# VHH binders against q84jc2, part 30

Target 1, 232 residues: q84jc2
Amino acid sequence: MSKMRNLVEEKFLEFYESWVIQLELYLHQLLIAHNNNTMSETELRHLISKLTTHHKAYYTAKWAAIREDVLAFFGSVWLNPLENACSWLTGWKPSMVFRMVDRLRKSRVVLVEAQVKKLEELRVKTKFDEQKIEREMERYQVAMADRKMVELARLGCHVGGESVMVVEAAVRGLSMGLEKMVKAADCVRLKTLKGILDILTPPQCVEFLAAAATFQVQLRRWGNRRHYVTHS

## First folded at step 1 (VHH)

Design e1q (framework vhh_8fcz_2)
Fold by ESMFold2-Fast, scan of step 1:
Structure e1q (fold): chain B 232 residues (1-232), chain A 125 residues (1-125)
Amino acid sequence: as target 1 above (232 residues)
Amino acid sequence: QVQLVESGGGLVQPGGSLRLSCAASGFTFSSYWMNWVRQPPGKGLEWVSGISSGGSSTTYADSVEGRFTIIRDNDKKMVYLQMTSLKTEDTAVYYCAKDYTELYFSGSYEGMDVEGQGTQVTVSS
């Protein structure tokens, strides 16, 4: 129902605002842990677990919402324009997190050779999976302009009540395809995140998660606080 | 070969209880989140519950929260679903499913391996 779409957007907006507030609280805890060398490995693992559980909650809520209305995630009302401009298939671009990993390599943490090799292998795999999804999305977008879709659009303008059923079936098919594509992209995100955390030590995980959360929170604040319009 | 064998289903009256079992083999059971999913008559697959690889974290669909409990025994390679206060809406074939990723995919049927016959649960008077 069209009313169901408004409800999905309202529910996810409320969820997302609460989720971001909790992320900021976890970021505060990550920054304290990173600046103080007083926490045990067990305490660090507990904090890392809270962050991974928090991200799991996001994808659980997202996938439930996408099942109801995937189009809500394209041009999301709960994201500001800057956040939307930086999105890749409704979320962060997986390969971009390796820029945060590169910071770990250069200045703050000593990575052993075995970790560096595993991270590079994961980077290559992530890039490959990312490109595969990009090709599928391009094929999906091209398919929207195929002869069948053009004829359905034409039929929708010409035929009365019967055109509504035909258009609804076509839109449902497109929505299911988008849902599968978004879930595929989210799978690459989650595999990349888990892969990095599996390679890093607990202190390195804290530093990585702090960097990632800092960027996410700051991007939201920059977009909410600053409107910079450059006209040609 | 990954195998999941469900059992314990049956006919119960509304308000009744059942315990479902799933025996797993062919993979490192203690490394995976395990889930229960169900398929009501004439409907698609619906995720019911998930349990972390170590058993310390559980999650439930809103429709079953407070009524169902998911448990695992890594030594025996078993996962269980204790169902109480059963409703006619709980009538379905129940499947045990392995997640591809231990921490992230509980709640998503797309990320699950579902094999075998399942076990039929019928809640009727």
Scores: ipSAE 0.000, ipTM 0.142, lowest interface PAE 12.8, mean pLDDT 79

Design e1r (framework vhh_8fcz_2)
Fold by ESMFold2-Fast, scan of step 1:
Structure e1r (fold): chain B 232 residues (1-232), chain A 125 residues (1-125)
Amino acid sequence: as target 1 above (232 residues)
Amino acid sequence: QVQLVESGGGLVQPGGSLRLSCAASGFTFSSYWMNWVRQPPGKGLEWVSGISSGGSSTTYADSVEGRFTIIRDNDKKMVYLQMTSLKTEDTAVYYCARGLDEYYFLTSSPSFDYEGQGTQVTVSS
């Protein structure tokens, strides 16, 4: 395996396209399950397991790619401009997931008081974790703007082997800091997703996952259709 | 080339103690969660214990909680499993495994990408 940056982007692009196609197939199954009142709890749990495994596969591939080249995930070539514009630390913003949860409150099967309480506790915890990551990100951005960026700009003005090595070391240091922050953000995402699924019943999990997948698929479709609205 | 080499297994009587060691090489050890998994005779793999990259967090299977202790030494690139109050049901081949424990909270199932060659633990009178 090559450690070249373009290969990381190419491999993840191929992975992501296949992953999205499979997500659309799972969305179809979720919509059928939501509209069919005859599926057993065991069948619903199996479908939920397929979706959680699918999301786990995404983070497995992402973290392997980030280990090789985290910068590929800032301005991802596998995402359209609308998807990139809506990203928070290379993915969905954890607190936005609760918009899908709020939709469940309007379903035919009402959430019980105990579930509402646990979901609000999870929302507060998620927002706290999210804000902690945002503060660390801001400190990192300030540090980058000050000393390291000035040093990189200065060194980039000179030709020579020593300058190249120093620039490479500085870029590696910046990349390691970004990798840590992206992984921390992904951990908040996964904790939030697991927390919601642990609180909801299997039918409610299906409705929640269908809403989340629908939003992701529609956002991609809206961004891709932008090409037919703009004129050359 | 990733390598995980286990040692310390052997025959021990019920109620006894044993310490397993795992030597890691070929990767940045301090960047990964490390786990112990076991395979009893005629059964599938069972996760036993995990330890975070910095050693600040440890997790255990219900069957071993309070009896086993996982520790790591990042300077020596070693992970250990201290086993006490051993039971016949602890008889298994024990494997050191490099893991992605951050995925555990999504599915309640730990994930591993590399396993060592294993070390046999037999608890018998």
Scores: ipSAE 0.000, ipTM 0.173, lowest interface PAE 12.3, mean pLDDT 79

Design e2 (framework vhh_8fcz_2)
Fold by ESMFold2-Fast, scan of step 1:
Structure e2 (fold): chain B 232 residues (1-232), chain A 124 residues (1-124)
Amino acid sequence: as target 1 above (232 residues)
Amino acid sequence: QVQLVESGGGLVQPGGSLRLSCAASGFTFSDYAMNWVRQPPGKGLEWVSGISGSGGSTTYADSVEGRFTIIRDNDKKMVYLQMTSLKTEDTAVYYCAKRGYLWFGESPYYFDYEGQGTQVTVSS
């Protein structure tokens, strides 16, 4: 068998390369803003809005793609092996972002007590939402190993219109279940990101977004420099 | 603007009973499932129970099944958690929760629990 990419994989690879290039450009603007004391609150809010719109564009494109082929997002061809190894349900693990927030606590601009309290509440909620999704994924994996599913897989090895139709229906059901779980994980990611940005001041938002973008870009660069042996 | 106000918490002895209440406003109450979640001291949030918008379906965490009952009153826009046979392990801040909004609308995967909650302490 060849290492052929399907149309969804090719299209999303093209989208993702462009999206990352734009993220690096925004990261440059965030770093300038962070080091420049002359930018107004309005200018900072505009930059933050560009970043939030950029992330919304990613999830809009992703959700369109997973409707067509959710499996393309498990072991994605547009991610290097290091990025894939660090993925939790096709993306960043939401609770990990609070490590970036913890670094802000040690910055020159101290978070006020009200912000600390709201961030802790958000952290706890994010962890709860992760655990709920992990339980749903475990349930999905158990269903995949169910005797009925094993029997359907065995049936799919034989030619027959009825057998092919039944297997196709089962595979569609499994794909829909995965799509639901990926969207659930993405909703937790977006809620977590929005929640953090709603709690932080514009200068703190710029610092947070710069830290997050830096980590994402560096993880990609680290993985691209390392030769990984791929089973081919 | 969604508002959820929890009440009814307090100190109770092991084996005791307590009823928590949640007053909801800012949304069409009967259209949404309501949930109870709790945060024990030094631990993360734990989902406790859920009830459908109509009240026709309920679900419970294994740790509370048979001891807790979730009820709703759509006319009064209230959801309740009746707790019996309380254990020291039930000590937590309890929050009621509705599915909330993201940048592009309401999500079935996210809960609003932005109130202070209500503290339940089970000790002798």
Scores: ipSAE 0.000, ipTM 0.135, lowest interface PAE 15.0, mean pLDDT 80

Design e2b (framework vhh_8fcz_2)
Fold by ESMFold2-Fast, scan of step 1:
Structure e2b (fold): chain B 232 residues (1-232), chain A 123 residues (1-123)
Amino acid sequence: as target 1 above (232 residues)
Amino acid sequence: QVQLVESGGGLVQPGGSLRLSCAASGFTFSDYAMNWVRQPPGKGLEWVSGISGSGGSTTYADSVEGRFTIIRDNDKKMVYLQMTSLKTEDTAVYYCARWGSYYLRTSEYFDYEGQGTQVTVSS
């Protein structure tokens, strides 16, 4: 059947398109700042603050939307197939950002030993939190395969007063469980991002944020171009 | 291939106004965000303002916020920078720039051509 967008999907699509356009504009600002040695630490910190505020705005909007329809974030209509294929629990995989950090080691601005040690500690903590969420998702998938849930799904095919209420209660419970897991994953994402930015100097933060934004914007462009070529 | 030609600079008193223009060619203009960047005497490049391909979103450096306005006309393939309440520190060569997010080379920041347009703010 053809996929139809509900109101939550339409509203978030409008938000996300504007959010990504703004991210690309911030990326341009970061790239110029990266090559400008005349900017003060105060100016760089303000730019970094704009990016962190922008990312927080995304999670504020996302959490409002998932409260209404968490399933809209699994196979999102505002993402192309490549972006959806790269998603881990409705967003970027937290440990992935350490690949961006690894690029800083080969950068013009070298990380000092104390930073390397703190980043490794953060990487280990992030992996631990990530694996905890993966275990919760696995438990959720096992529960979905439970005989009771299968029976409820079968009964839901036969619309009747009491069976409809039982199915509705079950669906509500499943959505609440998914919402909790998505929020937990997003908290790990935000803690990881903050942790990296707290360890890095302002010029290193600008380079890291530029690398992350470049990857996100290019992934979207690569997916849109490949999809256009494939379907044109 | 990508051509960006800036104009509209000049000498102006502090508190004055100027409108910079950028004529673009060689690419699908509406698919690209456009930026204004500047280079003050003896300093590196400073990002000034950006506008999305559709013109629906704009952003500004804190130093110019509330004083400058970036506008685009996709039919004419033009970007403008309306500058008001000009200060001595706004003295710089201004360049119009685009970022090619369709390119696979991550080391390419901006494509721009020409010498820019000189803005001098002095009494």
Scores: ipSAE 0.027, ipTM 0.544, lowest interface PAE 7.2, mean pLDDT 81

Design e2c (framework vhh_8fcz_2)
Fold by ESMFold2-Fast, scan of step 1:
Structure e2c (fold): chain B 232 residues (1-232), chain A 123 residues (1-123)
Amino acid sequence: as target 1 above (232 residues)
Amino acid sequence: QVQLVESGGGLVQPGGSLRLSCAASGFTFSDYAMNWVRQPPGKGLEWVSGISGSGGSTTYADSVEGRFTIIRDNDKKMVYLQMTSLKTEDTAVYYCAKDRYFLYGSSWPFDYEGQGTQVTVSS
């Protein structure tokens, strides 16, 4: 019923399409850097900085959008059904990135003992932060069911402009709690990403970022192909 | 434009105390959580402590818990770090950091402004 929801969705869809195209370009640069193995540390740090700035831009845009309509991020129109099915509180599950780190550790990436220890400490902390958010979300859901949902159900049986305004105000109240929870989840995501990059050397950062970007891009491609088959 | 100006750093002996200050301008101070982060010589940035916008909630890194206290004065737009029982490993440039969405004790370094203040703990 809210036109504002559609406008937020349209604006973020345009942003996200552009953001993903740029991510694919950065992925190409990461793969060249990884395969070349001749780039200077300064050049690698510059590329890593471009990726961190790119992710910062995403969260800056996301937090502006959720301030207007957080519900747009639950079942997002700019994501295909497979991407939406894989979402945890409107984005990637923080602990999932350690599976990418584990694969790199067992394949080509040489990690020293001190790095392995710090990554394990970060993994434990990330799981703790993740569980804390899940507990807060459970408390939020119980509180909403006991009060506001009953009120919304009662008001939803009435027809008229005044009842619509009251329902809209109540929905905005529910959305404020979700906004706080989504921001909490995003803070864990950013902290986990920063923590990994702080532990890894620049060549290892490039490998990690390439693996993460490859997974994100492939998940989108798989979902798009299964949802819609387009022939040239 | 956000401006953060740190002061109060200096040379101190192990076991000593020091109080850092940060003067903030360019934003509504009480709306934002404030943090202290540090960069030891040759190392990356480490989060030290955080305080909510109201001052009602504080959090600390395990390495400084019980030794450091973060305080703020919203009327004066100041945040402080009271450091006691200083160790040689506390030697670092200390930065005041603004982070509205700080919940778990870390912000990206790109979220803050400031020149830093040098703390050296040496005999």
Scores: ipSAE 0.000, ipTM 0.123, lowest interface PAE 16.7, mean pLDDT 79

Design e2d (framework vhh_8fcz_2)
Fold by ESMFold2-Fast, scan of step 1:
Structure e2d (fold): chain B 232 residues (1-232), chain A 124 residues (1-124)
Amino acid sequence: as target 1 above (232 residues)
Amino acid sequence: QVQLVESGGGLVQPGGSLRLSCAASGFTFSDYAMNWVRQPPGKGLEWVSGISGSGGSTTYADSVEGRFTIIRDNDKKMVYLQMTSLKTEDTAVYYCARGLKYYWSGYSPRFDYEGQGTQVTVSS
């Protein structure tokens, strides 16, 4: 039986396609800014603000969508299989962005000792918050395997208004639990992103955001092309 | 060989309009986002506008939002910049720039400026 996309999946697919195209256009601006040493601090901060607003728009749309159907974000139809394989609780793993920060040290942009210390403190806090969410996820999985959940699944096999209502209430409860967990993970993502941008200088922010956007766009292109056949 | 050829610049009065054109050759035009960048006298390069490969998405610098419109014609391999309500600060050499090709093997971390540019002067 073919799985049909629900209304939430259709609406978010439309939003996400537009959001990614706009991210690619912002990436072009970041690369120009990175190569232009005459751009003022005010101009760079304005560009950084555009990217920050763009990411906030994503979470605004996502949170509206998960309130309607959080399960749409587990195995998302708007993501290719490679993007889905790289997902941690419906998005990027927060600690992963510090790998992009580490690459700034190997570029011509140099981090000062005070920045290195603050980034290490933020990395430790981010990993702590990440692990806390992973423990909640494990608890959720254990609860799903509980005898009571097996009983509810069995009741779902019976035709009747009472059984249907009980199953619907249980599914709603499960969805609410996942929604809270996804929002918690998204809050860690936003705090981590804001923390990094607050520590970095505007030119370093531009390089960091360019690296992050490049990875996101390229991961999507790689996944979309894994079945593409080229002929010489 | 990749080539970008700009045209349509000239002298206009403040509040006037101009349409810039860029003819592209040597690559699969629809696979690349296209941009307009400008260099005012004595200053560095400033990004002005961008358009996706399909033409479905556009973006603009705050200084030109609502005044400039970027358009592309993939069949003719052309990108255009329609400029209205021109200001003296819009005076610059305008360059057509190829964006990034986000292919598995073709991603470039740099921006190509292969045109010679077209001069726009806004003065009374």
Scores: ipSAE 0.000, ipTM 0.202, lowest interface PAE 14.2, mean pLDDT 79

Design e2e (framework vhh_8fcz_2)
Fold by ESMFold2-Fast, scan of step 1:
Structure e2e (fold): chain B 232 residues (1-232), chain A 124 residues (1-124)
Amino acid sequence: as target 1 above (232 residues)
Amino acid sequence: QVQLVESGGGLVQPGGSLRLSCAASGFTFSDYAMNWVRQPPGKGLEWVSGISGSGGSTTYADSVEGRFTIIRDNDKKMVYLQMTSLKTEDTAVYYCAKSPRLYFYSGTYGMDVEGQGTQVTVSS
């Protein structure tokens, strides 16, 4: 592992740890809001805004980091093995959040038919955007295996200054392509989150965000507990 | 333009206390998490503490946990660092840094250190 790659990983690890602590604090506020029907619509909207700002802040930091080392986000050191096993293109799979939405249909906060229709339309659109990215990633992987890349890999096995320079330039180009793909996936994530929140009422938004944050926090705790018990 | 002005540093004996202040202007203060970072002599920047935009959440580096307290006053557009049980290892120039948004993070990632800072020297 390169010294520069390790530095990006260390810095983002510290960022992510703090970001998750803040997410847990927001989750606490969401659970209070959900259990205590005394909050005004203005207060609920303010809380929802804090959560959306928090998620956007994650992507701002992530995009700065992937500009330096996109590969750090594949098998991330700031995620435990369980979190990494559940990742799709360096984050949550956009269509998966509709499972959280499906739980709202059985909750105390009932979805009206107009909302159900809009959520289904959004689900279909999200799945389409997701599949488009998967096809682009497949094309990227096929390009990695083409004759020119195989030849560059062969040349890299024969140590020499000129071969090293050519391989480094090729790897740089591949990393830039992967960065673009990761950003495209993140844009689908943000559009999906915004779309859901635009369809839901403030109390439903609170319940949805609480469910999503609870899952994220619990997945981290389950993975960390397993690692601790195994290691200890 | 973002402006941050640090003050309150000085010479203090080991075990002593100091309160650092940071006056902010040029942005909506309550919309951004604030951080304290420090630069010890001959070393790089080290993150010390962070506080959320609302002041409801705080976090600290392991080296200062239990000894330092970060506080903010959004009406006055101020962030403070209350330092107790100071050690010689705390000797550094202390800087106030704005996070990109309402959250804070441990470490110097994405932080732009602006201004001259305030010198803290812990010596007998």
Scores: ipSAE 0.000, ipTM 0.115, lowest interface PAE 17.1, mean pLDDT 79

Design e2f (framework vhh_8fcz_2)
Fold by ESMFold2-Fast, scan of step 1:
Structure e2f (fold): chain B 232 residues (1-232), chain A 124 residues (1-124)
Amino acid sequence: as target 1 above (232 residues)
Amino acid sequence: QVQLVESGGGLVQPGGSLRLSCAASGFTFSDYAMNWVRQPPGKGLEWVSGISGSGGSTTYADSVEGRFTIIRDNDKKMVYLQMTSLKTEDTAVYYCATKWLYGSYRPLSAFDIEGQGTQVTVSS
């Protein structure tokens, strides 16, 4: 039986397990819609809305959790090692979704010129936003190193109860900065997803969401087959 | 070994009530969320309801919100589904389910079903 290390991790693990189970059921609906082509545009829009609401629920829960303990999201216990290895700032790398779109375009999805142009503009903006966040993270790491060195030097002069306060202050500073960076990255993720869905037609949205959900579910299943769990 | 045993299904008239039970063993029950899912005749799996390990949080599918209540008893290692105002559309095999396990290989979109389920039939 693996006990969770802290309560935030325990609570988010419970949420995430239920969230992924529901994602897999939505994937089933997406695959039916994709394969049968009998659903009306209204029905397709309703299904797309369910998926967007589901993803928004994830970020609502995540942002509540990172306010309590952002470090839980770096090397998350609710993710298997393979899922963690594929993470960029606690989640998927925004520009990765354009690879999904490109693969669909080459296989079956026929995009009009106006859509191709808008997707390219969105890709460029997404790459720019990613690089901006990466530069901010680098600056944060430098600032954190400088602050930590000052606090470690201070600790060398005074020890005991005072050292506990210095460590706690350093951890709080790190957590606040990381929370801002994670939220910034999540905002880019949400803007990128919204942008793609706004550009695509409902049938194309279903194909895109099915591809994205398939990747998430397959990655989890592959990693879980390799990951040892300590329970019957 | 994780084992989930569903019971309590049966034939009921529209508007009736039924209480399903799920007995769990082989894992630390209070550490895991529990879910109810169902499979109507000739259709795929549909998620019905979920409850957190502590019982402090519950969620429901839109189709059952206000009619079904999920409850758990961690001391007895039981999860329940109290169903009221039953409709013909609620006719299905009901399963309780928990977390994916290492080595589980299931079809894409399939839920991790351990037990044989319990049949609920709503008809006049």
Scores: ipSAE 0.000, ipTM 0.217, lowest interface PAE 14.1, mean pLDDT 78

Design e2g (framework vhh_8fcz_2)
Fold by ESMFold2-Fast, scan of step 1:
Structure e2g (fold): chain B 232 residues (1-232), chain A 124 residues (1-124)
Amino acid sequence: as target 1 above (232 residues)
Amino acid sequence: QVQLVESGGGLVQPGGSLRLSCAASGFTFSDYAMNWVRQPPGKGLEWVSGISGSGGSTTYADSVEGRFTIIRDNDKKMVYLQMTSLKTEDTAVYYCARHYSLWRYGTSPYFDYEGQGTQVTVSS
């Protein structure tokens, strides 16, 4: 069990380091594309597709890993303490991306009123989905506490090999419930990202994705500077 | 202060080779991805190649894939662009550029630090 958790953490650390490096390289392409007026809509859409595929690859790897050890994603060893402190249910808080969207209104690529309205509607829905998940997590925590207490009480009454199987089943059930909550939060993240990209034009998508990637990369660098040394 | 100094540009015949160099100072070099970008006469800025901080990952523009190679030496704080099979279309000022540290709203996005550039001219 503990050996399996160590392998999951090691493998995802290797994956995440490579994934962030590739994100930085894509960010550089996005920044150049934003300043290049000769790039066609087809070329911009291709670049946007590379970024969306990259983010989908992250969630594919994450969901495979949490199936093995969901707890590895709470206080993750591949994230510095600043990144962990800024996490909401093992990842970025969906509503935070609208702070980046608000900045597009002041950028070189002007949003039209119809887009502003659709983005505001999406912002409201995203906050609603966040609150729904937070309430679901609260309910899960209450159920988890009740199940754990009942299970511990039952185990105190049973002395023998059967106790081990009962504990294993209870722990697996709790982990599966937590896995479902993490996946639900990730689904809100992906729906929010897709929603924004569907509303924006290709040049606006490039600017948005560049802003999001810049924030993620800089948060990691700021956090790493505060540490004497952690996983480098 | 952060400094990037390019060298190695010059005049070369089509089909020729050049190696561009960029010397970095004033920051922890291995913590930053590095890029080569170019500006052909009368055209906008074109991204050419990028390399991760560790050197483990590289990317190239379609127009230079298979002809150019980006490498770095973290001990010497250098990044290089090895150019082969040069074409007249590769004529440009080449800039060494570090990753943009902060996104500034209401201003043009740009790399946080760029050198002065080195001219590459490919002509028959």
Scores: ipSAE 0.000, ipTM 0.222, lowest interface PAE 15.6, mean pLDDT 78

Design e2h (framework vhh_8fcz_2)
Fold by ESMFold2-Fast, scan of step 1:
Structure e2h (fold): chain B 232 residues (1-232), chain A 124 residues (1-124)
Amino acid sequence: as target 1 above (232 residues)
Amino acid sequence: QVQLVESGGGLVQPGGSLRLSCAASGFTFSDYAMNWVRQPPGKGLEWVSGISGSGGSTTYADSVEGRFTIIRDNDKKMVYLQMTSLKTEDTAVYYCAKGRTFYLSYWGPSFDYEGQGTQVTVSS
């Protein structure tokens, strides 16, 4: 795929590269904390707070960028092809983080009955929220097709100066609708992350965040090791 | 309307190879990611591999990485799974699945399924 970088893409690329480097540093701190039984609850809460602030910074920057150019987030230049292939509405699929929680539970995380119940309630709620967004996106895609056909018909009938302005207005309308959908998906992501962290104890939060950060960093490294000769 | 027809399964010995094929119809093939998923006997469905609508991006489950290759031919409306170094654990019914969106999620794919599947048995 050919893709020319615009100003939004250049600015977000610089932001994202710095953001990932900081995530790797936080991952190092999480792994140290995971192996240290002498850290106080207050110290663990401070580390967890740094990670939650870091994720909030990502969404703050993303929402500013999508207001200018939401399409930059569909096939992002700051993500490698593997990362782009794994995106659901420009990011991770919320319900899938529960697979990570399930793996931690089976191997290392000791959860009490009350936590198990709350995590299951959150899993069900998250799945319903993401399905609602998927239905809205399907409706949006149908509306986009209908609008595009109307604009193409008008372009065919009125070839000239007015055609450019009509197409620009249609593109702006499509972008605004898509921005709303992406932001809705990001809100489910943030609610899911917060919900999990609110249910888990500080040591369990550290284990969860370490697992999530490890997966994100490894996905990037796996994609970057790809041999580009075949362009598969 | 949407039709997915899998073929190419069979019996093969451990270490052998098979190529699975999926013929698609009833939708704009190049607009959708295509996936291979499998169901081992008595187990749940597991995702194996995915390919973007353009064919420019591929991804694989850890259990098959380096052994399986997914490719597509948009002109023929076909997706393929080339399987090498087969293990007894690869024994399953393999299904071709259309993605609900053209993107795969970080934690796994979201897809619409429609097809009969093709049986792969790795034994003796």
Scores: ipSAE 0.000, ipTM 0.109, lowest interface PAE 16.6, mean pLDDT 78

